# VHH binders against Protein DOG1-like 4 (DOGL4), part 27

Target 1, 232 residues: Protein DOG1-like 4 (DOGL4), of Arabidopsis thaliana (Mouse-ear cress) (q84jc2)
Amino acid sequence: MSKMRNLVEEKFLEFYESWVIQLELYLHQLLIAHNNNTMSETELRHLISKLTTHHKAYYTAKWAAIREDVLAFFGSVWLNPLENACSWLTGWKPSMVFRMVDRLRKSRVVLVEAQVKKLEELRVKTKFDEQKIEREMERYQVAMADRKMVELARLGCHVGGESVMVVEAAVRGLSMGLEKMVKAADCVRLKTLKGILDILTPPQCVEFLAAAATFQVQLRRWGNRRHYVTHS
Below, E stands for the ipSAE of ESMFold2; O stands for the ipSAE of OpenDDE; V2 stands for 0.75 times the mean of E and O plus 0.25 times the DockQ between their complexes.

## First folded at step 6 (VHH)

Design t2 (from t1 with D102Y; framework vhh_6qgx_2; at its last look DockQ between E and O 0.14; V2 from the best seeds 0.00; counts 0 for: pae E 7.0 > 2, placed apart)
Fold by OpenDDE, look of step 7:
Structure t2 (fold): chain B 232 residues (1-232), chain A 123 residues (1-123)
Amino acid sequence: as target 1 above (232 residues)
Amino acid sequence: QVQLVESGGGLVQAGGSLRLSCAASGFTFSDYAMAWFRRAPGKEREFVAAIDWSGDSTFYTDSVKGRFTISRDHAKNTVSLQMNSLRPEDTAVYYCAASFPYYLEGSHEYDYWGQGTRVTVSA
């Protein structure tokens, strides 16, 4: 059975589909830039800027949407099950990008000692920030389980208009906490991304962004194929 | 139209206090980190303080730690900088800035800027 979609889900789904299409176009440009090595530094920086702006646009839209319904992003209907399974607090886990950087280093990307040091510092910071959020999440979950969920369960046993209102209010309260955590996570994501891009040279940035975009696009494609095969 | 309007600047004696305020409009204030920068005469603009979108996290440059306090009011869409124990070296034009969705330590590309308010600290 298909999950019933609310207005927020529908609107964001449409946005995301368009956003992914644009991402694929940028990916193509990144790959061309990476393979030809004919672009000037200025041109590369411009391309990088377009990508960063594109990502910023995503989070702008996301934050607008989560203000209306943060729960829509927990079980995002615009993502396939594989994408959802790989999600950490409604998005990619910030520390994962360092694995990508490591893979690039094993290929043709040569980092100077200063870059390596800065990346390690950033890694440590990112990990710390992730853990902080996770602790908050755990605290929240415990609090929810002890109080709000019990209240919701109790209220759910009562049929009536007043009970429904109380339940809705409780859900709203829970949603506010989730929104805060999601936003915190998004900040860590974007800070991490920015941090990496600040450390890398423009050519390295292009390679990194290409790899990241490729991973995202492939994850979506592979997840879709699997989903269709299993449900066909 | 996006607008950041600073106020509260003026002349103050060393050891004195000022409270700067920045009124934001034209964007979703609650989604943006806010920051104060300053430009002293003959110097480059430098970071002073920042506060995240929620108001839970703040950051200060070392020279102002313990003396300055940044805060925000979501209801009024304002960010403030309480400056205590002012020193002549704090003399500068102070700028309010907004960044989505976070601030960074040190330099950062901010989305919006105010026109600035002048703070002069006399000896």
Scores: ipSAE 0.815, ipTM 0.908, lowest interface PAE 0.6, mean pLDDT 91
Fold by ESMFold2-Fast, scan of step 6:
Structure t2 (fold): chain B 232 residues (1-232), chain A 123 residues (1-123)
Amino acid sequence: as target 1 above (232 residues)
Amino acid sequence: QVQLVESGGGLVQAGGSLRLSCAASGFTFSDYAMAWFRRAPGKEREFVAAIDWSGDSTFYTDSVKGRFTISRDHAKNTVSLQMNSLRPEDTAVYYCAASFPYYLEGSHEYDYWGQGTRVTVSA
């Protein structure tokens, strides 16, 4: 298990570093598109599609990794301490993107009334789905302390092949429950992202994606620089 | 190479039953939502039923609710559609589709599609 866990962490660290480098390249393209205002709607839609595909590729790789070791995503070694401090169920908190949309609105983007209404409806739905997952997290924590788990923990204190196998089966069940919860959270993340992009115009999508990518890239840079200063 | 292969279609009398199966290969089946769509002659593809990656959530179009049951088997990489109390208006080519990571009613959102299996319900 320890051997597979280490391998999963190493493989995903390599993937994530490459994924972030590509995100920075896409961010550069988004900023050029936003500042020049010379791209056609077709060109903007193509760029938005590249970003959507890139985020989808992240979750494809993540789900492969959590199938092997979901715990690797709680306190991830490929994230610096600042990035880990901002994590909610192994990723960004879905409601956070509406704060990015609010910043977007306060800059130079003009949202029409119909868009504002649809964004508010999406925000309400996202918060509802988010709260549902938080209630499931609470139930998961309570289940960790229920009578059956206490009994299994007690059995695990007595060294023996049968007790070890029963405890390992229970731990596997707990990991599967956690994996299901993380997958549910990731579905809310992707539904929220898609919902926002479906409401916004292509130029507004570019500005939103640029703001989101800028925040992600800067958070990583700030945390990496802090780590270097603190430990070097 | 990604493949979705449907089977189980055929001719059946009104009131009869058919079970459609879709065998998936070339992708991580357990991460995908699976759906069935159908297309009657001269019409666009319409949503029939969907099941999420976990198998715990299912959704049906109103016209088949209570008659059709969607299920999945992760060990066999299959999704099935049990069709009961078939009606002439159920006559169509039935398509299996896969979407990562959740299902939608819109056909344009699906990542992978099967070639279809024909179902004909006689009056």
Scores: ipSAE 0.651, ipTM 0.844, lowest interface PAE 1.5, mean pLDDT 86
Fold by ESMFold2, look of step 7:
Structure t2 (fold): chain B 232 residues (1-232), chain A 123 residues (1-123)
Amino acid sequence: as target 1 above (232 residues)
Amino acid sequence: QVQLVESGGGLVQAGGSLRLSCAASGFTFSDYAMAWFRRAPGKEREFVAAIDWSGDSTFYTDSVKGRFTISRDHAKNTVSLQMNSLRPEDTAVYYCAASFPYYLEGSHEYDYWGQGTRVTVSA
């Protein structure tokens, strides 16, 4: 069974909706754990593991989908307008999570000097990896402007001459390079998340994960807002 | 204390088969992608094969596709490389490696490495 781009987009959208609903349920558990002084360290680590597994499940599904059609992730069907405007390869800029850590430090989370040093080292590493990806991303931005031409070539204008074969080869080359970049960006996101969770204590991890989940849920809600005001 | 211990290397004639195993300890095995690299005499390490943390996705370098199979066993915390139709060009020290969260082709992206097991394929 061949996989058309529309089918890939629709399948991933169904997965993503279910994934966000489950994230909201985990957010409830994180908020209870934050307020509950009877939870053991083992129970907190179990909840943290559930969140980590949930995020890995998102990337497992995403990487399977980009293997089928990476260009589907640069279309708008499953991404809302606010997420697209962020301009980072199919997701959040990895270094943005450190703003969240900084806010927690100023409010409630007290970090030992050793933790602060390790977080700064991780921040530097994350920024370095991020900048490497940004340089490569610049080379691909122009190619995305020809997305309609690439899509038509994929759907089989094979009756034509050598120009069809050249376009098909270019599509494959762009897709493979773009898939590699998206995976590299996602790996930086996950490595940064793991690094933060390894540095923080279990109660601090719960506070961080609750803040992160709250932001992710709010970002999704903002992006789903309808803009019918100009048509009324 | 993290350890990756390879086994199963040895001498085999061209056309033969070997199965490499890598036993993992000291980290949560199911959180890591696993890979095999190899280093021929005088060369740098070369990516061979990888498998994601769930076992659902595998990737192979072109020279081994169809001949090598990577697999993992979460119950025993092992990753294996079944090598069939071996050729003299496959002669190398084979290393297992682990990376969180997913596999990449560059050796610098891997967090943990084994000591290596030597595979020699005679003509």
Scores: ipSAE 0.030, ipTM 0.509, lowest interface PAE 7.0, mean pLDDT 77
ESMFold2 (binder alone), look of step 7: mean pLDDT 87; pTM 0.893

Design t20 (from p9 with G102E; framework vhh_6qgx_2)
Fold by ESMFold2-Fast, scan of step 6:
Structure t20 (fold): chain B 232 residues (1-232), chain A 123 residues (1-123)
Amino acid sequence: as target 1 above (232 residues)
Amino acid sequence: QVQLVESGGGLVQAGGSLRLSCAASGFTFSDYAMAWFRRAPGKEREFVAAIDWSGDSTFYTDSVKGRFTISRDHAKNTVSLQMNSLRPEDTAVYYCAASFPEYTLHSYEYDYWGQGTRVTVSA
């Protein structure tokens, strides 16, 4: 059937299910706010703050979990196969959010020239940060292969405690390296999200967050049904 | 439970050096970016220096670049600020602050704050 879950996986699965339910409730509030031009700027800022706090809560819980078992986030049991297939270093690819920003540009909501310039500068920086992380992943994969071969050879030569301790140390080092890369990728995600929200007006932020949450919720629904649009 | 405790402040002459330390407890230090802010007499709190959770990225305000060095020790849960070539305008109360997961230049975005340590630089 399915893998037996360890305590980290069970705890994060419970957290994630509750987190997604709350995201859907926030999405509903965002869609109401977007369709009604009656909310004050203060009320919109409060709603935006709830969403940013909600996303920060996800990364706080994630970082606690990856400290204990980073590998749980590579092929996560709380994500369906489609969600896992769309992952870049255990989450969404930061540059993808600019596709949602492009939707704002095509809508009836007009972005002023200063906003367009700042968003383009942020897009370039985000792309640069992604490429830097991808190079680190390449170096990690090469180092991991060399390390694994050496440890396998060593394990084959010995019986008992010495080989077990060496393998455990190697696995711990491997996990620490992955943890560092995942945290770096998550920082790029949060910096990109914050950067966009700092550039946009409160009504534009609501539209952007609604688009992002809609995509996340729909991707989960499509994957759970195993029914999604494919082009030949 | 959460505490940031600064130490190392004092009186020093212009051109001298001081090392400030901040001991963190009650939270997962290695997940937080750390920063130093200062408040001069009669002025607002301003950003001085920051270091990210990994220790690989640092940022300094222009007035202290090349003179101050921020560092962190994950084993001791401490962040330090080495202040060289001190000037009278560096006179201030220095505050340690923590932010998840990244540092910012804005004091209102920090999650935890210390009580401050006084630095006085005489001409």
Scores: ipSAE 0.506, ipTM 0.793, lowest interface PAE 2.3, mean pLDDT 86

Design t21 (from p9 with G102W Y108S; framework vhh_6qgx_2)
Fold by ESMFold2-Fast, scan of step 6:
Structure t21 (fold): chain B 232 residues (1-232), chain A 123 residues (1-123)
Amino acid sequence: as target 1 above (232 residues)
Amino acid sequence: QVQLVESGGGLVQAGGSLRLSCAASGFTFSDYAMAWFRRAPGKEREFVAAIDWSGDSTFYTDSVKGRFTISRDHAKNTVSLQMNSLRPEDTAVYYCAASFPWYTLHSSEYDYWGQGTRVTVSA
């Protein structure tokens, strides 16, 4: 008998650590671009593309992992407790990024009225999509309590090889429901991110991505503190 | 490594039917939205139909709605387009495309493309 470990959690932890290191490198490039007005629009678009590809790579890896074990993403071992406390359906809450957009309105690069209107329309749509997923999650939890729990309880009263197989099938059914909801939430995240980037100019995109990456990196740093009163 | 291979094109009379298939390999098919685009002689590439990664959401351009049906088979890593009541205006090269994680109407936003299969509808 060996000690049981979750292989999905170990593999994704290794991936995530590398992904965050690369995010910090991109953040450095974004901050240089933001503070340096010599970069061409083409160069800025290339940098924005690198960040978009990097986020897309995260979701590609995440979806592969949730196919194996979606529950690994609820209370993730590769996230510290503060990061986990700020999580909504295994990731950032889409509407919260509009707080970062609001800071752009106070930056040197001013948003034109047409952009403000489009961003408000996107904010409303994002909140609507979030609420739809929250209602689906509520319905899932009610259905799980009424049907799957009763079935699992019934099967748990029997022993033998066939009982183990049937219980595993029921548990997998529950996980498939969560997988679909997590994927739906991730689609809202990516659509919100793309929507913002499509509305903003390349310099504004750089500012937005820098703000988002800074917050993500800083939240991780804050949560990794060993003592409440200790300053890193 | 990544391949999308279309099949099922050919010559058909107006009012006839064809079923196009696209076999995917080299990527995690079940995570990608799949779409069909077409290019008629002398025209730009245009969107035809799409299906999301779950198979629950489909979208059709108005000119094919009610005549074409898109479907996917995760076990076989295929996406299919059933084309009924074909019209001469449907004559085009049909392309299979994959996008992570959702479909769009814009061909520039797709990650992978097939080589195309020719459909000719005679009057």
Scores: ipSAE 0.463, ipTM 0.773, lowest interface PAE 2.6, mean pLDDT 86

Design t25 (from p9 with H106K; framework vhh_6qgx_2)
Fold by ESMFold2-Fast, scan of step 6:
Structure t25 (fold): chain B 232 residues (1-232), chain A 123 residues (1-123)
Amino acid sequence: as target 1 above (232 residues)
Amino acid sequence: QVQLVESGGGLVQAGGSLRLSCAASGFTFSDYAMAWFRRAPGKEREFVAAIDWSGDSTFYTDSVKGRFTISRDHAKNTVSLQMNSLRPEDTAVYYCAASFPGYTLKSYEYDYWGQGTRVTVSA
């Protein structure tokens, strides 16, 4: 069990380091596209597609890893303390991404009325899905403290073949429950990201993705240089 | 190598039933939403039914709701479509499709597609 956890963490650490390096390269391309306004709409769509594929690759690797050890994603070793402090159910909180969309509205790029309405509809839907997951998490936490879990915790203090098997089965059940909740949260994340990109024009998508990637990269850099960041 | 292989299509009389199956290999089946689409001769591919990665949520187009039931079996890496009370209008080639991480009504957003199985409903 311990060896399998260490292997999952080590493999995902290697994956994540490479994934972040590629994100920084894509961010550089997004900033050039945004600042120089030299790319055609077809070129912008291609760049947006690269970012979408890159985020999808992250969740593909994450879901493979959580199947083996979901707990590795609660207080992840490949994330610094600041990144971990900003996590909601092992990732970004879906509704918070609309704050980046709101900054687009205050920039030089103008959103038309139809886009504003669709973004508000998506915001409401995202908040509803997010709250549904939060209710499931609360139920999970209550279930962990119920009489059966308390009895299993007591039983775990005793060595015996049958008792050990019962405790192991319960731990597997708890891990499967967490895996299901993390997957549900990730589905809301990807649905929200895709929904925003479907509403925005290619230049607006580039600005949005550049803002999101900039924040993610800077948060990592600030946390890695913790003397520049206040740790609470 | 990713494969989705459909089976169970055939000729059936109106009011009859058919069960379509789709066997998945070469990817992590349990991570994907699974869907059935159909294409009638001379028409575009349309959404029929979908089931999420967990198997807890199912979605149907209005014309099949109450008649068709989608299900999945993670142990066998299969998704099935039970089709009851079949109508001549259900005549089409039925396609199995996979999308990570959730289902969509947009056919172009699916990652993997089967080659299709033909269903003919006679009057």
Scores: ipSAE 0.540, ipTM 0.804, lowest interface PAE 2.2, mean pLDDT 86

Design t26 (from p9 with H106R; framework vhh_6qgx_2)
Fold by ESMFold2-Fast, scan of step 6:
Structure t26 (fold): chain B 232 residues (1-232), chain A 123 residues (1-123)
Amino acid sequence: as target 1 above (232 residues)
Amino acid sequence: QVQLVESGGGLVQAGGSLRLSCAASGFTFSDYAMAWFRRAPGKEREFVAAIDWSGDSTFYTDSVKGRFTISRDHAKNTVSLQMNSLRPEDTAVYYCAASFPGYTLRSYEYDYWGQGTRVTVSA
């Protein structure tokens, strides 16, 4: 049985492939807007709104899927190995988006002092929220190694009433814990993205979103083109 | 179809208490942050309180801290606002709002809104 997928993985794979195709179409629009200095603020805000709605749609679908099977998001079948290697708690590491912001400082798009200050404040808060989640991950791993869990693993060798129910409840608890951590990480991601967009002007938002989408699309293309033996 | 239905508003004397409730339907309630906003006559909507999707974190505007308590019930798909030690300044229409996946102080960023319930605090 060379390729095994559960129903959640199959459904999300189909969703994700369509979502990425639409992201590439939005990236094309962002690049046109970035190179066109005649678009109105209203037109730019409309395009930015389409991107934010698109990202919210991803997290809506993701949270529905993790409610059914959170483990599908650890080593995801819809991501190539390079994309999976770059993941932090099932997605991008929030603080890394400030690398895209740094490009704005080096481009012809000028950030004013007030924006630089607000971005630094947001960066500090994002790193703090990130560290808090990393501490929760550590507590989760310690809890899994707890003596009660070790005893439950031992009892799992016996198929019988009380022991079966206790093991089932423990596994359910572990899945719920992972779901909460993934949702917390996604909240930091969306809050960070939103915070950056709130600080930037519409032209700067377009440049930032174009940089972020370009990186995501290129990372997928690089991973898909990885050299390997044809029949391996 | 998404619905947020508020109840519990009314007339109360200063120092009194009211409990507002909001019943949610048509979306996955447990995935949304829930908030209460209010609008006094001639003013814009202002943030009052919020509770995150887990129910573990609550947020309040400074003027209501210690007086108001927000809570949620996932089994009933409801969010409640217990308002104690009410002041004439609390007189407003109170709105229930939902935001995915987290709360914000900005009203225009909320995905769903109730129609509002009127609270009048007499001196």
Scores: ipSAE 0.448, ipTM 0.765, lowest interface PAE 2.9, mean pLDDT 86

Design t27 (from p9 with S57E; framework vhh_6qgx_2)
Fold by ESMFold2-Fast, scan of step 6:
Structure t27 (fold): chain B 232 residues (1-232), chain A 123 residues (1-123)
Amino acid sequence: as target 1 above (232 residues)
Amino acid sequence: QVQLVESGGGLVQAGGSLRLSCAASGFTFSDYAMAWFRRAPGKEREFVAAIDWSGDETFYTDSVKGRFTISRDHAKNTVSLQMNSLRPEDTAVYYCAASFPGYTLHSYEYDYWGQGTRVTVSA
């Protein structure tokens, strides 16, 4: 284990705690905007831009961290067990965005026909990209079981400092494959988010972002309360 | 601090070739998709070519497909556009652009832009 692995976890934990605090502040602003229909289009666009920039900052920091230690993102120390259990390739599953839009549509959001068509097109494209990544992950796991595991098992029989370095290099090689897949998944996540925001009007964007942030914040709170679960 | 600096533009006759280069600094180049856009006189900025963060996927507008080749060099933090079989219609200012996490046809979605390099193709 390199010293840099622990340092990556420490740095990202500090970053993530600050990032979540700021997300909660933005959520408060989104909820005020959602309940106040007097805000100008310019004010709503500014708020949407803050949220987009905030999410982009998360992925910028994440990609810097995974370059150093991608395995830190599989069972992250800055996430509680419930948050970790809900992860798909170190984050949310892209298709969940459309489920949230569908839920809002039935409750509050009235979409025009043109928006419905564009959302359907984006949904199909997102599912295709998501399934492509899932197939790549399955291939990686199969290859891991056959080739890389045999190599690691052979190297793991050695003793002393030299053999530790060789095993570390092999694990680093395996991590490069995971890094590529995580980056591909994150690209689909951000493209899907951008696509949704491009299709929705500013008031609809605020409703969507408020719902997404509320779910993220509540999931964290539920997981921080051991065995917390509610029935509707 | 963030900069994209284009080079390689100039005057060339129809059928000729030019290689444009873009040097990136001040951001993590290897995390960004890189693209070339162009603006012809009296027109809006249009998409020309893009290469994803990995360098594995390239994208071209139909009018340049087969004539232009986009590539990137992670060690040098550069993206290049090799332009062959140039036509008078290719005359434009060419802009280098960076987008996280991927390319888009919409210029307003790019994070960073160069100042542009002029390409003039004479008949």
Scores: ipSAE 0.374, ipTM 0.714, lowest interface PAE 3.2, mean pLDDT 84

Design t28 (from p9 with S57D; framework vhh_6qgx_2)
Fold by ESMFold2-Fast, scan of step 6:
Structure t28 (fold): chain B 232 residues (1-232), chain A 123 residues (1-123)
Amino acid sequence: as target 1 above (232 residues)
Amino acid sequence: QVQLVESGGGLVQAGGSLRLSCAASGFTFSDYAMAWFRRAPGKEREFVAAIDWSGDDTFYTDSVKGRFTISRDHAKNTVSLQMNSLRPEDTAVYYCAASFPGYTLHSYEYDYWGQGTRVTVSA
């Protein structure tokens, strides 16, 4: 199990580093597109599609990895401590994405009233879905202190016989529960992202995606600088 | 190679029932939301029903709520649509579609599509 856990962490670390490098390249293209008033709607939609495909690739790789070792995503080795501190259920908190949307209200590209209304409706729904998952996580954490879990922990102190099988089955059950919650959270993330992109025009989508990618890249840089200084 | 293969279409009289099935292969079925879309002659593809990757959440278009039931079987890699109280307006080619990681009402957002199965409801 330790070997499989280490391999999952190594593979996802390599994947994530490459994924972030590509995100930085897409961010550069988004910033160029934002400054270029001659790009057609078709060209902007193509760039937006590249970003959505890139995010989809992340979740495809993540779900493959959590199927092997979901715990690797709680305190991930491919994230610095600042990135980990800002995580909600192994990723960005869905409702926080609306902070990037608020930037559009102060931009040169103006949101029409119908878009503002739809974005507020989406914000409310996203917060509701988020709170449902938070209640499930709370129930899970309470269940960890359950009498049955305490008894299984004590059994783990005695090796041999079928007690090992019982403990392994319980740990597998816990991991499956976490996997289900992480997948539910990721679904809210992708539904929120998709919902925002459906409401916005292509130029607004470019600006939104640029803001989101800028924040993600800067958060990583800030955390890496601190990590380097404290662990040199 | 990804495949979605629909079956169970046919001719049925108004008020009758049909069960459509979709067999999935070539991808991690348990990670995908599954949906049924339909296209009547001369119309665009219309969303009918969806079921998420867990099987816990289902969604239906208003015209089929209470009449149609979507379900999935992870052991068999299949999604099914039980259609009850069929109406002539339900006549269409029915398509199975897969979307990662969640379902959507928009056909252009689905990753994989079947070839469709024809359903004809006579008056």
Scores: ipSAE 0.352, ipTM 0.704, lowest interface PAE 3.4, mean pLDDT 85

Design t29 (from p9 with S57Y; framework vhh_6qgx_2)
Fold by ESMFold2-Fast, scan of step 6:
Structure t29 (fold): chain B 232 residues (1-232), chain A 123 residues (1-123)
Amino acid sequence: as target 1 above (232 residues)
Amino acid sequence: QVQLVESGGGLVQAGGSLRLSCAASGFTFSDYAMAWFRRAPGKEREFVAAIDWSGDYTFYTDSVKGRFTISRDHAKNTVSLQMNSLRPEDTAVYYCAASFPGYTLHSYEYDYWGQGTRVTVSA
C-alpha cells in the first residue's frame, strides 16, 4: 500500500513538473499574443485551445492519480508550502478567478454590458456550487468523528488479521468519499473556466488566461524562493 | 484507440419501446460523462440525455423526460438509453458521446463520438 502511494506521488511529481514547464511556455505565448494586434481570431482561438487542452490534461492525470491515492493531493509533495497553503480542496478556489476577470473591466480590453451580466450570473452560480461542496466537506469531517468511525479506530488498536481487514475496508471507503468530493470540486473548476471562456472574446480570453497562468507561475516562484530563504 | 460503438437501433411502432447501448473502449470510461444526442432528418444534432462520471446525476431534454432513462454500467463500460412511449418525432440517428470530466449540453464540448444507430418510429 505504501509502495503504491509512493509510486503515485513519484509519477504525479514527474508529470506536474513537466506540466508547469509547459504552462510557462504557454504563458510566454499568451503574453506575446496579448501585446500583438496582428494575430487573427483563428490564431488566438488555437492558442486558447492549447491552454484548455493543457488544463484538461492536468485533470485527466489528477483523476487517474486520485483513483489510486486521493490523500496524495492533500499536502502534495509536488507543491511547495505556499502553493499548499493557497489550495482549496486540492486546487484553486473557483470564485477566486473572478478577481482576474475583474481586472478585465479596468484593462484596455472593454467588456460589453451583456458580458458583464453573464459573468455576474456565472459568479453567483460558482459561489453557490462552491459553498455546496464546502458544506459536504464539513459533513465529511463531522462523520470522521461519529460513532462508527470511533468504533473502527478502536478496532485498529487491536492488531489482528480480521480487525486489520475491517479497518482497511473503512479507510478505502473514506478515500472513495473524498475522491468523489475532489472530483465534484474539479467539475466546478472546469465549468467555471469553460463558462468564462465562452463569455469572453478571443483577445479577452488571452488576457484572462495570461493573468491566471501568471498568478500560478509566480505563486510557485514566490514559494520556492521563500523555502530557499527559510532553509538556507 | 478510442471507440464508442452504438447498438439497439431499429424500427418500432408508436407507443413501443427500444433500448440503445453504447460500448466504450480505449479510454478510462469511469472518468467520462456519457450522453446521447440525436439528429432527425433535415435537422441539427440535439441533446437527448446525459449521465455524469459517477452515475448519480442524470439530465434529460424536456421532450423525453419521463419517457427515456439513461444508465451506465462501469463493469461493462457501457451506457444505455431505455426509450419508452416512443413517438414518430423521436425518429432520428442516435449518437453516443463522451465528455471529460463531466457532462455538458453542448455537442461541441464532447471529446469522443460514435457513428450512430438509426431509430425509426412508425405511426
Scores: ipSAE 0.013, ipTM 0.499, lowest interface PAE 7.4, mean pLDDT 83

